# VHH binders against Origin of replication complex subunit 2 (ORC2): the designs that were tried, part 34

Target 1, 363 residues: Origin of replication complex subunit 2 (ORC2), of Arabidopsis thaliana (Mouse-ear cress) (q38899)
Amino acid sequence: MEDIENIEEDEYGFSRNYFLAKELGGASKRSAHKLSDIHIVDEQELRETASTIEMKHSKEISELMSDYKTMYSKWVFELRCGFGLLMYGFGSKKALVEDFASASLTDYSVVVINGYLPSVNLKQVLLALAELLSELLKCKRKSSGSLSKGQETFPSRSMDDILSFLHGPQSGDKDCFICVVVHNIDGPALRDPESQQTLARLSSCSHIRLVASIDHVNAPLLWDKKMVHKQFNWLWHHVPTFAPYNVEGVFFPLVLAQGSTAQTAKTAAIVLQSLTPNGQNVFKILAEYQLSHPDEDGMPTDDLYSASRERFFVSSQVTLNSHLTEFKDHELVKTKRNSDGQECLNIPLTSDAIRQLLLDLNQ
Key: E = the ipSAE of ESMFold2; O = the ipSAE of OpenDDE; V2 = 0.75 times the mean of E and O plus 0.25 times the DockQ between their complexes.

## First folded at step 14 (VHH; framework vhh_6fv0_2)

Design q01 (from h03 with T110V S114E; at its last look DockQ between E and O 0.35; V2 from the best seeds 0.00; counts 0 for: pae E 3.0 > 2, unsure alone 64.6 < 65)
Fold by OpenDDE, look of step 14:
Structure q01 (fold): chain B 363 residues (1-363), chain A 129 residues (1-129)
Amino acid sequence: as target 1 above (363 residues)
Amino acid sequence: QVQLQESGGGLVQPGGSLRLSCAASGFTFSNYAMYWVRQAPEKGLEWVSTISTGGGSTYYKDSVKGRFTVSRDNAKNTLYLQMNSLKPEDAAQYYCARGYVDEPGFYILVKAPEYMDVRGQGTQVTVSS
């Protein structure tokens, strides 16, 4: 019994030491170069340069990815055993985890949370999971000949109620679960204690299995012992990919501020491409409106809501606000008050830039 | 009423190509992610592909990666599956299924086919020499 506790401490210790070593390794050579001496390369130049950087060690990386693929069966087994998988290591793990899901979790429903996005709404995630689970349970009941209890409606339920539903009676079927993939469970929108607690509760649900990635050294500090051992039940997997953080890194707000109008449009395109299709569509509505009304202060928020709702891009004002928050956080949209005192939304890009942006989004 | 109608199936030789279509009606097609699923003889339903509402994101079963391409035309309310380099193992009844509305910050990558409520009648793909 003593040996199992020591192995867990060693794995946890190793993971902790890995992150600590990264923190400590950066301390030694105080580069005498002042941060002020860093010629802030034009973001455009940086991106262009970054795009020209040949992936060093492409062969080795490919081999590494192949090696990871051999572990997929093990990972599935671990999930089936009721463990959460925590993926850590240098590089973006998004592609790896999605490859794993698409390759090995195809017998399950897989919900992906982009935790690197500031606009993540856990309540909406929970609602979707509840609906999905309800559908799954209905299908199972139909197959078993059991009378379908009434359609459970979830939109009016509290998060606690939804979580309680997701925790549901342990159906004796250990293989009946939804896999929840969380890209960057340590992401900005998920770092708060409430969000982490919600995720921990979610992970403890009998019909939920969690696969999460982390990129921050201090990510383990987000969890207490109960969360780690009883709720998340993490198995740590060291899976460095050395892949660039192309998606995760785009959300640095500063990206749109300093570039030429063209650069800003390109940056905006990258950000928008990382958004949900509905988010993109909402933005397109705004963009089209602005192009059609160049002399106006922007689109009234209420009109955007109406238009978005009419097109079913948003289901509620809360959903729209979530998109708008994301747009604002990325400086894709600014707010102005018109002459009537109405809040209007505008894209801080030239008409030509907006047109180009729309073209890029339609590709 | 929500309706999905698959077409384009048929008999092909190994290495051949087919293009499946799925016509959607009775709902706002552009708001929903769409799936392709298939059922081979004596096998269960299996997920084949997912496409996001705008078509910007696509996902594939490993066995069909590089061979199959999912696309959609929201103006025509039509989902497509281009199938190239078909193998005998691809022989199945193919169904299109309605997914979920894409939400900010999350999406459904895979929906278990057994639990899909909204799917068409399917189209048969046969691969035989």
Scores: ipSAE 0.676, ipTM 0.850, lowest interface PAE 0.5, mean pLDDT 84
Fold by ESMFold2, look of step 14:
Structure q01 (fold): chain B 363 residues (1-363), chain A 129 residues (1-129)
Amino acid sequence: as target 1 above (363 residues)
Amino acid sequence: QVQLQESGGGLVQPGGSLRLSCAASGFTFSNYAMYWVRQAPEKGLEWVSTISTGGGSTYYKDSVKGRFTVSRDNAKNTLYLQMNSLKPEDAAQYYCARGYVDEPGFYILVKAPEYMDVRGQGTQVTVSS
């Protein structure tokens, strides 16, 4: 998953990321079965992996950070043009984004929101931004007694009123904006629709520029089309750091790390291991078929029945249907009709993930 | 009454070291992030470093990173700047400034130095060749 280089490529790349998130995670009928256990195991494995990579490849990681540093001037230009910067990739991005701010945003004010903390209060953030902006405008004008009145009343104002102040016209001869950094805009305290709508409105304010990081592959599901294209105006930057999540990992578990075939297959294998051996073997037949027929939209249900019955994994259509119901309930399989009207079954995983899943099932 | 008093400046040769101090009074020092800023002759204020309320997070202007270390002693209401490997471009009047009250969910890293409220007289650092 490379960086998106232009607006049409960005939109097509965004669509690919959205389809990938849908393919891996599904949007409805989510399994409630031990989700917290899956989060904890994945988080621990990610922490150990990041630590091992740092030890073994310290020179390569340092060169990678130096390469990102060559991009800082472009990132500043993109912010000045009104784009939001969205940082994604394996490993903690906290140090990278803070280094960017200290190296390239020294002439501006920077506010950091720790989205990984459960205690984030967006009204308090907006109040602080309004007070900071009022101070910046007062120093610039020197005649701003009325701004002091507005600043003194900010704690009583609604969030809508504060956002209107932050969207006020640019004044003076110089750009007057505050750069807001959001570590983990996909964090648990920020995932609710109202918080995301507030952040999108904040990002569209004339005095505000936004830099954010994400760690969850499903983060784009937080945003509708208006938020992405008219408010956040994201430029997506793939910036794997391989750094440990020393601070973020304490406060929320990570699930579904971006772009890992082994993690996707391991999650599916856990679900499949809760099923009977015959159910697992039926699934293997479907998986093998899908790997050997990549140009098809899946396996016809009648063919799966015939293959499963010939191998004695099912004794009847009713038995097969019970396995298919379990697969669908866990989102392991999708059903659709092809152009000929036949019901077909599809595993919504990449070919690489299916291969890894088959290896894991054979132990 | 908020008061900040800087000290520890002086004359030093290139490559030398100095330790600046900032004594704070009139407010609850441990509740505020703190900044070091500097002003060279005929230039505006320049942000140098920031330290969080507990001292767990420190930030530096890129040109001083690795050479300067900011620290604080909340029990003594004192902010410090250890300056090593000093260069002629570091020569300036150095000031400390009070930041904003930190919240657990966010903090303000103010980096617009021409608008900072500088209250003390500062301490002069001179680096001669």
Scores: ipSAE 0.289, ipTM 0.670, lowest interface PAE 3.0, mean pLDDT 74
ESMFold2 (binder alone), look of step 14: mean pLDDT 78; pTM 0.806

Design q02 (from h03 with L109F; at its last look DockQ between E and O 0.26; V2 from the best seeds 0.41)
Fold by OpenDDE, look of step 14:
Structure q02 (fold): chain B 363 residues (1-363), chain A 129 residues (1-129)
Amino acid sequence: as target 1 above (363 residues)
Amino acid sequence: QVQLQESGGGLVQPGGSLRLSCAASGFTFSNYAMYWVRQAPEKGLEWVSTISTGGGSTYYKDSVKGRFTVSRDNAKNTLYLQMNSLKPEDAAQYYCARGYVDEPGFYIFTKAPSYMDVRGQGTQVTVSS
């Protein structure tokens, strides 16, 4: 019994030490170079240069990915045993985790949370999970000939009630769970203590299995001992991928700042491609409107809502506002007041850039 | 009105190939993950394949992996299922189904056919020597 506790401490210690070593390793050589001496390379130049950087060690990386693939069965087993999987290491883990999910979690329902997005709404996630679970349970009951208890409606329920439902009586079927994949559980929208607590509670639910990635060295600080050991029940998997943070890194506010119109459009395309299809579609509405009305200050927010709702891209004003927040955060959209005092939304790109952007989004 | 219409089914010999198509109308096709499901005689509805909204992610039932390929053309509002190396066990009524709309920040993949809100009338695939 003592040896198992020591192994867990060592793994946790190793993972912690990995992050600490990264923190401490940066402290030693005080580069005498003042931050002021850093020629801030033009973002455009940086991106262009970055695009020309040949992936070093492509073979080794491929081999590494192949090695990770051999562990998928183990990871599934660990999930079945009731552990949460925490993927950490240098590089984007999104592709790896998605490959794992696509290859190994197909027998389960999977909910993927893009935690790197600021627009993540955990309440909506929980609602969706509850609905999904309810449907899964209904299907199982029908197959077993058991009388379907009434349709549980979740939209009016509290988060606590939803979590309680998700925790529900352990159906004797240990394989009846939903996999929740969280890209960047340490993402900006998920970092707050309340969100982390919600996720911890979610992870402790009998019908939920969590697979999460982290990229921040301080991510473990988001959790207390109870959360880590009793709720998340993390198994730490060191899976450096060395993959660029093409999706996760786009959310740095500087993305659209000072580049050429073409570069800005490309950046915008990358950001938009990382958004939900609905988010993209909402943006497309705005883009099309702006192209059709080049002399206007932008599309009135109310008109965008109406148009988006009519096309079923948004279900509520709150949903639209979430998209708009995301657009604004990425400087994809700016707000202006028109002559009538109405709030209007505009894309700070040239018409040609917007056209190109739309073409890129339709590919 | 939301509508899905499957086509391309037929009689094929074991080892043969079929390509199913599903034409979508009445909704923004590109906003939805799409599913193929099938129902064999005296069997329940079973999941076959899923494709994400952009087509970047595809999922398959284990029994069809390597043989079936799901694809979509969002410009044409059409879902496809290329079925190669067909087996007698693949004989079923095939349906395309609409999944859930991607929500801000998350999406759902499920193999539960009951979770799909809209499906077509189906197309019959028969595999016989």
Scores: ipSAE 0.540, ipTM 0.716, lowest interface PAE 0.5, mean pLDDT 82
Fold by ESMFold2, look of step 14:
Structure q02 (fold): chain B 363 residues (1-363), chain A 129 residues (1-129)
Amino acid sequence: as target 1 above (363 residues)
Amino acid sequence: QVQLQESGGGLVQPGGSLRLSCAASGFTFSNYAMYWVRQAPEKGLEWVSTISTGGGSTYYKDSVKGRFTVSRDNAKNTLYLQMNSLKPEDAAQYYCARGYVDEPGFYIFTKAPSYMDVRGQGTQVTVSS
């Protein structure tokens, strides 16, 4: 068991270095003279510090990415079976998903949608898919003669007409599809209900498969039950990368700090349900502790580990720290120091909101 | 008028390096995904690599991964292909091509030649011996 404790101490050191970098930035910012200067300087310092932390742990990140590569054949199989793939977890998933596409989807046409951008023209995406499907069907029929440069589609075609065309050709060949990769299907250009309905209808086409990523706290609110189970047919894959959001910008999840008790609890419950079941159970331990100790400034981190391990929700400090990182990035918990100087975790919700949250999670 | 002009080809020894350039004009270069394709003697056009509109996403044929690097400079309207560790099977006429999509926000990777707008005469890459 001493080998396991030494490994946990090493992973604790990595997690402590990450929290120290965040704490150092916070401490430096508390001593600043101007609020405007604090905001700008602190952001630059935090970005530089986060980059150096990732450089220091490049071996661990490389091993994690290698582990994900062992899953690529399973992901292709899931796509061939008709499932959509939904990638979630801390860090940019753009490089991971694009590596998957470039390594395992080279026999397919791939359309990549950058949902993190403020504008995406879904009609043009549908037109491109219709043309690609036409080429795919021509290749299967082995069309005689050379094809000319692609025919222009009529500009008067409505999105409904294009979707009807995409649904029209039915083939028994499940291996014959076009893959649509959506970086941040929860992004600003795609968040509206009409765009999500269009994507859901697209995903139900027999020759279309989706691979998507999410980063926003409220991403599950985009879909009703039919969209999830009948159209998207998501398989949820937890793939934390810890990669910076170099292209997407910074998409940090936000939890409303000021709202009604029911609104705040409902929002937090939805965020928590996007996490793993063990992560939810770890959060419940913290929530129950905080309700039982209203006069304290939170639960000491060591006590959370002990309680979580006793209930078999975590096997090591590394797995606990992974959950804590997700909680902090979604603003579900905050770190404070108690009167004895111990690092404590607290949920920034009222006791009534926490009670409602626990009720909603048990539903 | 849309124009693409390839350059930088030549004769190299196996294991050598070349850097191809593609100068673009007559369209808004930054709005298009760009392709490198090649044609060996007695063969059709073969896809080599694709780069997104901003240059952040790149795709490569399996046989060139790790040896070739595609890049773009949107300010200079120029596409590049750095070819390292060249092999005899890389010998071909190399062309750049404009992708089908005219809108920012998405791009296409496909092997379908009808989506590759080849307009230049290409540049020859020869690997002796």
Scores: ipSAE 0.382, ipTM 0.615, lowest interface PAE 1.6, mean pLDDT 73
ESMFold2 (binder alone), look of step 14: mean pLDDT 82; pTM 0.842

Design q03 (from h03 with M116F; at its last look DockQ between E and O 0.36; V2 from the best seeds 0.00; counts 0 for: unsure alone 62.6 < 65)
Fold by ESMFold2, look of step 14:
Structure q03 (fold): chain B 363 residues (1-363), chain A 129 residues (1-129)
Amino acid sequence: as target 1 above (363 residues)
Amino acid sequence: QVQLQESGGGLVQPGGSLRLSCAASGFTFSNYAMYWVRQAPEKGLEWVSTISTGGGSTYYKDSVKGRFTVSRDNAKNTLYLQMNSLKPEDAAQYYCARGYVDEPGFYILTKAPSYFDVRGQGTQVTVSS
């Protein structure tokens, strides 16, 4: 079988989608060893590649966008059938998905979640969805007594109660749903397991249909088999746009550098929890040193070895170097040389994020 | 009790401009996101634009992006729609509608057409040939 023929077979997309679905189920099993598979989009590479492609092939990109528009009626049909739509591919999908919603979903109620923002609060999203659905149901089954009784849903309701309402009994009208668009369901405010479980439950609600985008190649590792097959029920759409990440790029790569303290600490804690206990303890030594020495460029590698050995977290330089390699591969640590020429290690997080991370690791 | 009064429509030539106003009363205007919607004679109600409570976030139907600008003056309880480069397809009765209190990080783009809270008589925009 020739490589050229494999490329032509992948052109039709069917075997690729099957292959990705097959591997999604197995990827969660390997997450502990392949932490590099859960990473933030390479902002610099994506920006440079998208800009170069647009400069050289603007006509071809415009034709590609036009071709996607011919698929909008199929996407609406898939949503009406109860599938979730998952948009993936190189380049920002924000404009494409918003064009789809603005052109083809105007007959539905549509809520857009900007998952690339660290400020997203899923509880408030659920409250807004419940209020919107309540209004839509009251319009179909108007009762003047409902307004005068004052027994309405209040913002203090638990998330479980809200989700139960969103999954409540269907009327005979199968078109009574709210479409929820999630830009970057793999985004910084949404990547934690609790948020993903909430989104999966939301997706399974009878009154909800979901359209989402992902940008990280390892985003499927956020989901187990139940979430994918029983709750999200994804149809995967490969939609490379080659568009720059003008909005997402400002926020999305900020998980470790510019995100909120809680969100950056959560991301780093997830990576660190997948490492060995000795690796975690070595990282703690570096983190504590950096907090104690804010005027320094980081901790000299030789000092980290000595401190780690004194505490019996490593027995050799080889073992330490293995941990350091893992930290660097996950971008948890940067190297630089101080004025004396010594190699120093630095955690590229704010002091507040490091403090929160240490609290999470000490549990 | 909630009242919305649209004004500023009229007859313009293709490529012309109009500025619509919506005067609100009977509720705390600054607490609510607002919508512009429109209805052509042979078409159903259509979402045009959404603006957040403070006016910091604006959203537009794809066909009007770059031509229309929504704004609000919360001190005067007034919503505006600046319409530039008008096309014959923009001819419609325009209404404003009260939305919901919004939240950072998400927005309600549209509602199903029959569920927009249209209270006023609207204002007619006609684009001549």
Scores: ipSAE 0.437, ipTM 0.692, lowest interface PAE 1.6, mean pLDDT 74
Fold by OpenDDE, look of step 14:
Structure q03 (fold): chain B 363 residues (1-363), chain A 129 residues (1-129)
Amino acid sequence: as target 1 above (363 residues)
Amino acid sequence: QVQLQESGGGLVQPGGSLRLSCAASGFTFSNYAMYWVRQAPEKGLEWVSTISTGGGSTYYKDSVKGRFTVSRDNAKNTLYLQMNSLKPEDAAQYYCARGYVDEPGFYILTKAPSYFDVRGQGTQVTVSS
């Protein structure tokens, strides 16, 4: 019994030491170069240069990815055993985790949370999970000949109620679970204690299995002992990919600030491509409106809501506000008040740039 | 009423190609992620592919990666599956199924095949020499 506790401490210790070593390794060579001496390369130049950077060690990386693929069966087994999988290591793990899910979790429903996005709404995630689980349970009951209890409606339920539903009676079927993939469980929208607690509770649900990635060295500090051992029940997997953070890194606020109008449009396209389709669609509404009304201060927020709702891109004002927050955070949208005192939304791009952006989004 | 109608199936030789279509009606097609699923003889439903509402994200079963391409035309309310390099193992009844509305910050990558409630009648794909 003592040996199992020591192995867990060693794995946890190793993971912790890995992140600590990264923190400590950066301290030694105080590069005498002042941050002020860093010629802030034009974002455009940086991106162009970054795009020309040939992936070093492509063969080795491919081999590494192949090696990871051999572990997929093990990972599935671990999930089936009720463990959460925590993926850590240098590089974006998004592609790896999605490959794993698409390759090995095809018998399960897989919900992906883009934790790197500031617009993540956990309540909506929980609602979707509850609906999904309800459907799953209904299908199972139909197959077993058991009388379908009434359609459980979830939109009016509290988060606690939804979590309680997701925890459900432990159906003896260990294979009846939904896999929740969280890209960057340490992401900005998920870092708050409440969100982490919600995720921990979610992970403890009998019908939920969690696969999460982390990129921050201090990610383990987000969790208390209870969360780690009783709720998340993490198995740590070191899976460096060395893949660029193309999606995760786009959300640095500086992205749209200093570039040429063309660069700003390209940056905007990248950001928008990382958004949900509904987010993109909401943005498209705004873009189309602005192109159609070049002399106006922008689209009134209420009109955007109405239009978005009519097209079912948003279900509520809260959902729209989440999109708008994301747009604002990325400087994709600015707010102005029109002559009537109404809040209007505008895209700080030229009409030509917006047209190009729309073309890029439709590809 | 929500309706999905698959077409384009048929008999092909190994290595051949087919293009499946799915016509959607009775709902706002552009708001929903769409899936292709298939059922081979004596096998259960299996997930084949997912496409996001805008078509910007696509996912595939490993066995069909590089061979199959999912696409959609929201203006025509039509889902497509281009199937190239068909193998005998691809022989199945193919169904299009309605997914979920994309939400901010999350999406459904795969849905358990047994739970596709909104799907068409399917189209038969036969691969035989």
Scores: ipSAE 0.655, ipTM 0.835, lowest interface PAE 0.5, mean pLDDT 83
ESMFold2 (binder alone), look of step 14: mean pLDDT 78; pTM 0.810

